VH-VL binders against BTB/POZ domain-containing protein At4g08455. Designs and how they scored, part 3

Target 1, 243 residues: BTB/POZ domain-containing protein At4g08455, of Arabidopsis thaliana (Mouse-ear cress) (q6dbn1)
Amino acid sequence: MRCISCREEYLPRNAGTCKECYVEAGETEEELKREIDDLKAKVAFLRLSSSLDHGTSSTSRSFTDVVLIASEDNAGSPPIPAHKSVLVSRSPVFKAMLENEMEESLSGTIKISDVSYDALRTFVYYLYTAEACLDEQMACDLLVMSEKYQVKHLKSYCERFLVTKLSPDNSLMTYAFAHQHNAKHVLDAALSQIVENMDKLTKREEYMELVEKDPRLIVEIYEAYLSKQVNTAAGGTSTSKTS
Below, E stands for the ipSAE of ESMFold2; O stands for the ipSAE of OpenDDE; V2 stands for 0.75 times the mean of E and O plus 0.25 times the DockQ between their complexes.

## First folded at step 1 (VH-VL)

Design I05 (framework fv_iluzanebart)
Fold by ESMFold2-Fast, scan of step 1:
Structure I05 (fold): chain C 243 residues (1-243), chain A 122 residues (1-122), chain B 107 residues (1-107)
Amino acid sequence: as target 1 above (243 residues)
Amino acid sequence: EVQLVQSGAEVKKPGESLKISCKGSGYSFTSYWIGWVRQMPGKGLEWMGIIYPGDSDTRYSPSFQGQVTISADKSISTAYLQWSSLKASDTAMYFCARRSYYLFGSKAFDIWGQGTLVTVSS
Amino acid sequence: EIVMTQSPATLSVSPGERATLSCRASQSVSSNLAWFQQKPGQAPRLLIYGASTRATGIPARFSGSGSGTEFTLTISSLQPEDFAVYYCQQYNNWPLTFGQGTKVDIK
């Protein structure tokens, strides 16, 4: 038996976390809680330093130096104020955009098309806090944005979330989405689930749609299934079992 | 930028044929479904059918199967809704709208045409 | 076919008040639910998709919630321009289906 946390061997009677690892995990948890509280205070300070909402005059200066706009005035979504330093530190794409005197750096405005205000707001919040509240739609929207702006940890976070939502009922659609947006972790997990449930594949509403619109995806699924059958059948020609 | 522009209002008599249009611009026309929605005077929205212009795959609501024909000409980025023989009960506003094919959970009608009013009376 | 039922049929609220609109599906539609606003003489406008994601350009006062069979659209601090009919629509299954609509009167 190994300790779950440190992977050290110990007796099966004491399966789980060893006492030393348990104590260490508790100490780490308290330290992380303390660090989270400190970070929350820093974030609150940065938010407080922004312009006050209730002023008769708009002469109050904000420390934000860029605004992000979800769309060109489709209905007048408010611009999202941000700091160039935060965007640059969190995204290589924003760094290139803002440091090399691109049009966005000169105007102080970054226009992001084909994204909802809510998704953009949540994306910016993540850049500041490394936190995002995900449901299935938000995870998909943020995954697309994280790929576009090369925010690696957010992409991994969204992929991990989407994997927890995989079911036989959504695996085909999830596979197609992952393939389109280079979400390798989700793609592999969805493909595995489809292959394990091949008897359901042709019964899916989406199956004929994908055969017609994106037949390569279906071919890849069948190829993966056949490869698994061949490799499983060919593997392990002998066993070393003695009585 | 992205828009759908529908043909103008029509006034017809029962038994006449009609074909109305919906032209897409500012996006890849063959990459989105185009749906048709009916709204009877003073009533709600009813989905009639949808077409994928890339391969002309067409799907109808059971209530409209056989009553109308949906088609598309991808060379001019235009979708069509056609009646072979109009009835007075076809008097309604007809909207076209685009629908994303691949986006997981975001397959909503996001861009709508302005509508075509069809009046059928004797 | 999935039947979408909206309530109330008509909602009268004063400017600045909160409006809550409900939409129920006859069977689970997951989160594949959209909300549309339609003003007299205009085409419908997408407000919310995926049950809770605000469409591009939609003011923050509009929010959606719910999953499965029960969904809610909330308009905080109603504005005069919010006078309209609101429709929910499921896009989980063929055929696509709309609710009958909720008329919001700002009085």
Scores: ipSAE 0.014, ipTM 0.444, lowest interface PAE 7.6, mean pLDDT 79

Design I06 (framework fv_iluzanebart)
Fold by ESMFold2-Fast, scan of step 1:
Structure I06 (fold): chain C 243 residues (1-243), chain A 120 residues (1-120), chain B 107 residues (1-107)
Amino acid sequence: as target 1 above (243 residues)
Amino acid sequence: EVQLVQSGAEVKKPGESLKISCKGSGYSFTSYWIGWVRQMPGKGLEWMGIIYPGDSDTRYSPSFQGQVTISADKSISTAYLQWSSLKASDTAMYFCARPYYKGLYRFDYWGQGTLVTVSS
Amino acid sequence: EIVMTQSPATLSVSPGERATLSCRASQSVSSNLAWFQQKPGQAPRLLIYGASTRATGIPARFSGSGSGTEFTLTISSLQPEDFAVYYCQQYYNWPLTFGQGTKVDIK
């Protein structure tokens, strides 16, 4: 699903989006145009626009003192400028990294492995604004980063998004992913989905791969299914799956 | 154990504002989606929207976007459905519902319903 | 939006008979399909989830089947308390959508 509408619902917005919204609203008054332009100029003057709006350039940020680099398997991506104070206040991992005379604190450069430029940029934007536009891949990437850097709210946000995309067809793979990354909310939801569709478990192409690579996950599924036996009509009217 | 208790029936005139409630008990209110369903007299069920009280993440069905506001108060474990200006077409039974499982959109628990009548 | 279509609109059956209700989705919803029972003046009651799993306390005479776009709710040996309106609901994609309902009435 597209996140364009979600961005338009949040304030502040990039200059292009705000101008388009004004035109679309049918408000062509010269006074409103001047007010919008004045507010945009004030945001730019305060050098906060790039930390408050997804569409603004990071070059407008005031006195960045650290740079983050996405360490891809291929050629390097552009550095992402940020403020140490923001990173430290949002993540205990960044706090430890930047306050204890580590290389990152001295060099002003933080290298993050196995992450795309887009994912890292979205992660950093979230640390400034508590907002992120998600699709399934971005939610997975940001969930991994939120676990590594202990950004609990972002992890919860990504988990809720991933749960909305659960189906019998993807639940086994989602369960394995959630187990690996300590995503308890997604893990529990995926397990519930698998148990509800138990007759399909052994027909999944991923089943044999998990039996071989991580049989503990399969054992957990069968144990959960056995517990579900008490939830059938045969188990009695008052049997509590409700708990 | 898990219960959803809704506010009482309302009789309103067109143009009036209204806020109805759904109080959850017997579970962690901030950990489960809560949804609102409309049923017009003699008609079927239709989803209006859902809210995750833990962070107020709210999603509306397209036909209800801009028509109503869904909100929640974590301190009293209560979700709300509100109208700024009621119309006669808002006459309906309104249900709140909560899923058995935290993040699934499968709604196992239902409130008793709030009848809203809008007439001149 | 996924459109759910139920048939028939009304099903007239005698107590003890088998009732079969159909639900079709405009696109695949996998097995993310629930069935609800509603009696006049009452809130809906979940009967089946995951297309075929009975909810807690639901009698064995209720069974669900199907996947993808075609789903069936079967009530074997219909009892007097089973006369109600039945709704199917997909929970595969937002927005969540219900069928228009099938009324099971006395013949």
Scores: ipSAE 0.006, ipTM 0.420, lowest interface PAE 13.5, mean pLDDT 78

Design I07 (framework fv_iluzanebart)
Fold by ESMFold2-Fast, scan of step 1:
Structure I07 (fold): chain C 243 residues (1-243), chain A 122 residues (1-122), chain B 107 residues (1-107)
Amino acid sequence: as target 1 above (243 residues)
Amino acid sequence: EVQLVQSGAEVKKPGESLKISCKGSGYSFTSYWIGWVRQMPGKGLEWMGIIYPGDSKTRYSPSFQGQVTISADKSISTAYLQWSSLKASDTAMYFCARLDYRYSFGKYFDYWGQGTLVTVSS
Amino acid sequence: EIVMTQSPATLSVSPGERATLSCRASQSVSSNLAWFQQKPGQAPRLLIYGASTRATGIPARFSGSGSGTEFTLTISSLQPEDFAVYYCQQYNNWPLTFGQGTKVDIK
């Protein structure tokens, strides 16, 4: 996954590479990028007929058969046209919704609550392209939607991104978020960060909020810390050597 | 269109009580927090407190704890800011604003009301 | 509480020129920083959140950068409608705090 049209990664600079190696490496990279693009196009062609812009182009009519509406924004937010076949192939929740004669299947309209227009648009774009431009807020929004609609590869992508943004300052609340939304990869990474910084736990302004709102999470943190203390103190393979 | 519509300007005397309102529309009122921000004449912005209309949970800035009461009525999508006894120092523009505190990263104000001017003078 | 300090207090810029506004936090706020624009007689308008993410409908000339304690709002080509007061807000810690504001004025 890459974000070529928006927040692409800053290009690396190979200052230590000789000119011949630099040129050769650049040519190999370009060749591999072309091969990846070709494979992506072939997979997309073989699995489903999809439009990059989900059929909103003024020069061609796409035969979309469903619209998605972000119910939290407003009536003025544009509906997002889509294809039932794409939604069904990407999400078992959409498959159940659209194949079992639910109201959404009959009306051709899916209202998605608790989501902004931008998040919904990015989510739908991902279902078509497997690409999304993430920042911390978008990663959280898309993670919540990926859990709700069971889009496992998007959930994994968002989790990997959030782990890279983890710090002592955000680990407690990131742990709570991950616990609430069954984000196991983020949950484990956040818990490890908290346990490595236990002396700071009670100094977090969010600590008392979590004690009141969800005390089981605090208990789980202390239990994980104690388990780590016992396991490292008990001896065994890792403690009997310099590890 | 997401809108926060605030009650009209108020002119009060010291010691009087006051309750101003902020009505949300165009979104799920119970899914977002509502915050109150004070701006004294010619000064910057000061966060006063927030409320989650879904369960009426509140959080106040230490500077405003005990000075005001924030409440909400989810049945009419309206949040309130209330003073039991106004002081001349309460003269200010008061804004309500929406924030998305569903995640660890969402405590910023995205949509704002037009403001309610409160003037307290003898 | 985290104290947010903006500089300069007033910035005089000619239309079409680049404006750079600074915001400093008294302790780390990670990337949990937002920028707001307030025009005379109007409510604040969200420009940037997460230090660098443009809010919906905000022109591309507005960009944010920074993390930790030092943050910058850049307006790449100042338009007449951009003359306003700009505030930064940290949302990493309670209480939520704003900077004192930078007034962007015509030169």
Scores: ipSAE 0.015, ipTM 0.550, lowest interface PAE 7.2, mean pLDDT 81

Design I08 (framework fv_iluzanebart; at its last look DockQ between E and O 0.56; V2 from the best seeds 0.00; counts 0 for: pae E 16.4 > 2)
Fold by ESMFold2, look of step 2:
Structure I08 (fold): chain C 243 residues (1-243), chain A 120 residues (1-120), chain B 107 residues (1-107)
Amino acid sequence: as target 1 above (243 residues)
Amino acid sequence: EVQLVQSGAEVKKPGESLKISCKGSGYSFTSYWIGWVRQMPGKGLEWMGIIYPGDSDTRYSPSFQGQVTISADKSISTAYLQWSSLKASDTAMYFCARHSKWYYSGMDVWGQGTLVTVSS
Amino acid sequence: EIVMTQSPATLSVSPGERATLSCRASQSVSSNLAWFQQKPGQAPRLLIYGASTRATGIPARFSGSGSGTEFTLTISSLQPEDFAVYYCQQYNKWPLTFGQGTKVDIK
């Protein structure tokens, strides 16, 4: 009969869904599965651990029990109140810092250097909500913080954002940034852009500056480029050697 | 609020030294480049050079290499442009501007400018 | 160094009309091109970066296009406050360089 979804005709042996609707439903199912996986990861990220709260009874109340301070802006930046239980639950680094009798755990103050107040505030907001308003600069700042404090969920969030902003024009600098901060997803995407645009990018001053500053990155770029060229040349040349 | 505040106008005589300042606030000073731009009376914009306060990496336009010194003191979030011996031809408006990471955006925040007048 | 050439030097446009400013680079700058507006007695203001991305707070009537060596700033409906000098700047290669400017006069 007719397809249930699109009312197209189909062969009698089909299960009432045409091939086009079946493929479209499969694509929708895949998208929904990705959304479910994302939500499950977000729920797991937002889950609290109770391992610290028995040692700090103030965490069982609605009151905050720690403050974070952007130390570069220390003279004028307001403290950011937070809950140790949230920090510990989201970051192995904060867990190690605050579950032991370290200076930060005893003082109730965490000073964070080389970060703006806005970046720190956004970072803390993410620890509570798994959401952040990003632009390219904020994504870079938060990725650096996510690596420093081992917040893998935020690192993945920033990496996805930076990949969406990737272009041949920013690929060299993005590659260097991703390499420095172990952002493999961004690194692989930037390398692909560089290899695909090698003839233009090797003439740019930024490429020569990268040769001077970190020649190991250049070796990696050329090895990727040569591997692609050898495979395409071998595949395309095999018929020319049949003379 | 992200802001660059420059030192006030200067009236100088030829041969005098001068150091003008550009103080950044509302952002991580060491995470951005600070560039200097000259504008002579009635003329266009000229890029003079740039500094990254985090490591003091400094680049000059060839036209200004050896003519000025660009420096920064990250402990007080301040960049500087200085002359050891001013010339009458140094009379101009001087702007500082914050430059984001190389490929994301341009000079997005500017200081108000410092007018330098050099005359006998 | 990359020479940026703007045209025309002066553009007279009636309010409400479309203004088109051109900028040409002596060699490719990819999309690493910014546009600035400067009013008399004021600091320059970033309008467009990445050749076509509007900076925060810039009205939708400003748009940029182009890549490589040829770039265009368009003001779709000129307002009285748009009287200014406009500069393009490449940030693809050191030293950074500005165009000589296009003065937009209200006709």
Scores: ipSAE 0.000, ipTM 0.430, lowest interface PAE 16.4, mean pLDDT 81
Fold by ESMFold2-Fast, scan of step 1:
Structure I08 (fold): chain C 243 residues (1-243), chain A 120 residues (1-120), chain B 107 residues (1-107)
Amino acid sequence: as target 1 above (243 residues)
Amino acid sequence: EVQLVQSGAEVKKPGESLKISCKGSGYSFTSYWIGWVRQMPGKGLEWMGIIYPGDSDTRYSPSFQGQVTISADKSISTAYLQWSSLKASDTAMYFCARHSKWYYSGMDVWGQGTLVTVSS
Amino acid sequence: EIVMTQSPATLSVSPGERATLSCRASQSVSSNLAWFQQKPGQAPRLLIYGASTRATGIPARFSGSGSGTEFTLTISSLQPEDFAVYYCQQYNKWPLTFGQGTKVDIK
């Protein structure tokens, strides 16, 4: 759902917290009530998932068959229990991994590297519900995960969110991020923002770092700028004459 | 242009260590899984394992688990295949290949191969 | 885990003729099947993925069909550059597995 992306950065933890989104969207009271009931059921389902302590327990009200662990966080972070069937149905990469013994799992555990507990929890929530509340950091984290596990809709959703947060002040950094992570929609939007503010490019703190670390990015920006200048000049002389 | 370029041929003795490389260019290297494939002389193709360079998540074929190490350095867009102690049976052509996006639907870009010869 | 078996081991055809190559999986791989071409001294080249979808730049004379456990690669009008070894590969489950190859050579 789109209403879970209410512009205030919040998680759909309490059904009815996004009531104002529904009102502004012109939704009926009956539709809002049905969505609240659905969200409560989804939250209740996820809340049935609790940390497994002291090994494998057969006593789980959710009957989960796999746990995911965020490797960036301390061992104190709880494992995130899930169902293999959900992961497989939402991600072709998880399908390939989990339908074969090649998975290097000990007791049905999957370690996910370079991700925070909060980001992994939100990613798993999205796989179950098709919903996620984003801020800029979460959108970047989930975009990277959606690229790795090939969750196409989530990647598109994160890109649309990041485009709404573009400004002259963050466009160079956003362009570099998008280039690194194959985020084409963000890349194009950030490039347009940079080209529109070319007089400020060399004044950005990130400019010299990018010149040294990845000079091709800077060359691409200048090439885009020159292309736009040529197109602008051509548009000014729209009259074409032949002999 | 999207390409994978591998390091040159190697001639080694049994027991020696070796690390060969596969450098990607023309695409977001950290956004694609990279696999390694062995081809023994006169034989077919064997998939060895796979790595996601963005976070170094690595999975091995059971036949190659413990035999080789796969790694990547995303700062230079390079994946590696390494042996701690080579055997004569490691003599083969080794290919790296990029897995296509979105459907995990095949290895669409391949390196030219690195010939490794191990003789006693 | 999944064993891929190709037949025939060698197929001798004349230029302009049709070549038909078979690939069988030991268990269902749905449509998650790719075909590769390898010429002597070269890396494999992706021809077909998803059992029937031609990869970018692959000529229309190459076509794939099948699902589940039985797959076929057809080359409708063999050109001199098509003499090579062809491999099928399943990507339904890790570890990825290849067939042993079919060599297409000149008659």
Scores: ipSAE 0.576, ipTM 0.816, lowest interface PAE 2.2, mean pLDDT 82
Fold by OpenDDE, look of step 2:
Structure I08 (fold): chain C 243 residues (1-243), chain A 120 residues (1-120), chain B 107 residues (1-107)
Amino acid sequence: as target 1 above (243 residues)
Amino acid sequence: EVQLVQSGAEVKKPGESLKISCKGSGYSFTSYWIGWVRQMPGKGLEWMGIIYPGDSDTRYSPSFQGQVTISADKSISTAYLQWSSLKASDTAMYFCARHSKWYYSGMDVWGQGTLVTVSS
Amino acid sequence: EIVMTQSPATLSVSPGERATLSCRASQSVSSNLAWFQQKPGQAPRLLIYGASTRATGIPARFSGSGSGTEFTLTISSLQPEDFAVYYCQQYNKWPLTFGQGTKVDIK
């Protein structure tokens, strides 16, 4: 039979489409579903509770009422203008900061500690657009900020990105980072990579560093490893009885 | 802008002490390693050591262990490299460089270098 | 310590030609390898990390490959500004170590 999709001859076991085209179609469907979900999440994130059609242009300095300053001990970073309404809408932490008669609310200045100007700028831009150009470092920086300011959408965005960058080589450090910043998705993915590559990773300097600095993580890794080994052993015994 | 700015060139005599500095700006200073690299005139790069300012974890190359001291003052975003007693052989360019803690992605930001000349 | 050995010591290439630089580790460094470019009178610049990932702002003509003990930096079409010394560095194990460098000069 000829596949209706690729028009290649395939064995009649499949109705209408070859196995490859069927799988590809399924993958595409899943990809589209993810994209739709992501778009929905983005739209939800960008919905301002208040009817203020603040145009998505993060660039309009018009009617800004707050500035964010990257307060590294170095007094020299330019302030980033923003709208309180946007910040409050996107972050419960900013909401708490700005709704209370705190210094930040009164002064119109929010000092953000332990963040680079670039990271802060990117963070603010994301609050307006739900978009960011990420590399691994920026993703980490924004993840930290997202956790601190409880921007769930950004956290998820950063986690997804970091998961795509996950490799056996960076898995240990990524795991430690994820654990430190409560990045569950990254943590789980990193842990999976670690467990699959335990023979190699236990020989790395990063592993020894973790043993020294945070032995709890090592215990967790081994627990996961043992669990996997037990499950694999149990699955192997069930296939032998049906012959 | 993310940058590392090093202290100026030094001219010293053998036996003198020296402390050079590397100041970070535009980023969270405590979130990155600061490494030191020596480059003797006309020679290659030599990794000397590294410090994490966040917890002051310090690592040395065996070749430089006990020869220099690496330190940091996180309150002013500054790392230091110091000698108790300089030798003529310490004449070199010294670079500081930033290194990510989590993604050991290499030394991505470098200082401009500090030339140290030790002569009688 | 892990010894990094670069080859050749000097590579003469014409503008527009492909340049291939090699770096060998005395033991496996996995993918924890970086490449740096240094021009005269300047600080080194990071080109590649993780053996194959380009650093931010690095042109596409630079690529890294390899794993374990053998690594390659490739410049697909050498530009005038690419004439420099290139260093590999392992960051798989303490102490970090550099190769001795490869000088890329104009043929």
Scores: ipSAE 0.017, ipTM 0.523, lowest interface PAE 8.3, mean pLDDT 85
ESMFold2 (binder alone), look of step 2: mean pLDDT 92; pTM 0.940

Design I09 (framework fv_iluzanebart)
Fold by ESMFold2-Fast, scan of step 1:
Structure I09 (fold): chain C 243 residues (1-243), chain A 120 residues (1-120), chain B 107 residues (1-107)
Amino acid sequence: as target 1 above (243 residues)
Amino acid sequence: EVQLVQSGAEVKKPGESLKISCKGSGYSFTSYWIGWVRQMPGKGLEWMGIIYPGDSDTRYSPSFQGQVTISADKSISTAYLQWSSLKASDTAMYFCARQLRYFSYAFDIWGQGTLVTVSS
Amino acid sequence: EIVMTQSPATLSVSPGERATLSCRASQSVSRNLAWFQQKPGQAPRLLIYGASTRATGIPARFSGSGSGTEFTLTISSLQPEDFAVYYCQQYNNWPLTFGQGTKVDIK
C-alpha cells in the first residue's frame, strides 16, 4: 500500500517510497543532518501513532502540548497529539494561531474542519517527517490542507504528483479543482492539456456545469486557446495542413 | 460509445489459476482508473481494487491484498484480474468499472460481469 | 474502513408511490456518496454521485440528499422499471465501501 493513511504495521516495505523527491533540495552536509532529524522524528511519530492505536497514554510519555481533532462529524476518530513547536516551525498559520492569545493556544486543542482522520494524520506525519505517500485522493486532500496552513513544500509535492496523473479526459475537472484551491502549477498544466485537446472540451460532462456555475473558468480556457493561436501566428508562417 | 466488455463465465476447481479480462473502448483507456468489484451470490457489492492503466499504479482493498493481482495492458486497452490459486469462496460475479472523473471514484461505466464458479 | 448501513433491507411500494431509501456512514464521507441501481442479472447502474447530482440519462424522479453521515435517495412516482436493489457507495476514504443494499419490491 503506498498510502500512509492505511495502518502503519500493515506493510512497512510498501509505505516508504516518497522520500526520494526530498533529497534533491539541499546541500550535502545540511541535507544529511536534516535526514537524520527526519528519521528521528519519523520514529517518534510512529511510536506516538502506535500508542494511540493501542490505547496507551501517549501524551504522558511524549509530552505533547496540543491535540488536533478532525471534523466533529467523525465522532470516534482519535485526537492526534502533537508538539506546538513542530506545528509553529512548519506552518505560519499554526504559528499565528498558537503564538497569539487565541482559543487554540489557550485550550491546547485545534479543531480542523472538512478533513478526514486519515488525511489529518498524514498531514501531521508530514509536518514531523517531510514525507507522505500519495494517491490521487490523498494528494488532493493534502494539497487543500497545505494551501490552508501555508505548507509550501507539501503543496509543491502534491502538485507535482497530480500533474503526473493528468490526462486529456480528466483535465477539465483537474483545472476546476486547481483553480478553486489556488494550485497554480496544476492549473497551468491542466489548462495546457485542455488547450491541446479543445475538440474534447464541449463533450465533457463538466463543461455545461462550469458554463452555468463558473463561466469565468470556461472564458479563461478560450482566452488561453486564442492567445496560443495568436502567438503561433505572430511567430511567422507556420501552417497545419490537416487536423 | 464508452464501453467495458468482460470475458466469459468460468468454471474452475479449487487450486487452479485464473485470469479474467475487461476491455475498454470508446474513450482514452490510459486516462481513467478501472476498479474491480466482487458480488457473491445473493450478496452485495465489495470493492477489490483499482488500477490506473497509464502507469499501472494499482491499489488494493486490504481484504484482497495478496489474494488477487490486478494488471492492465494499455496496448490492447484491457485490464485483468488474476488468482494464483482459487478457493470455493471465490465463487462470485466479478465486475470491472470505470472511474467517473478525476478525484471521483464513483463508477459510471460498468462491464457486464464475469461469473466465476469454483467447485470440486 | 467506513461501514455503510442501508435501511430498510426491503421496501414494498406500489407503482406511483414515493420510495425513500436511507444510507448511513460510520464516519463522515462529506458529499462523496453515490447511489446505484441493480436489476437481477445486470451490472449496477450509476444514479447519483456527489450525494445529489444525477448521472447522465437518469430520470428526474430520482433525487439524492444528505451530507456527512446521513443520506437519502428518493424515487418519486415509482415506475415498474424501478423495482430493483439499490446500493450506496462512499468514495471519501480508502477502501471504497458499499452498503448492503435495499430491495425495492412491488406490493
Scores: ipSAE 0.005, ipTM 0.419, lowest interface PAE 11.5, mean pLDDT 79

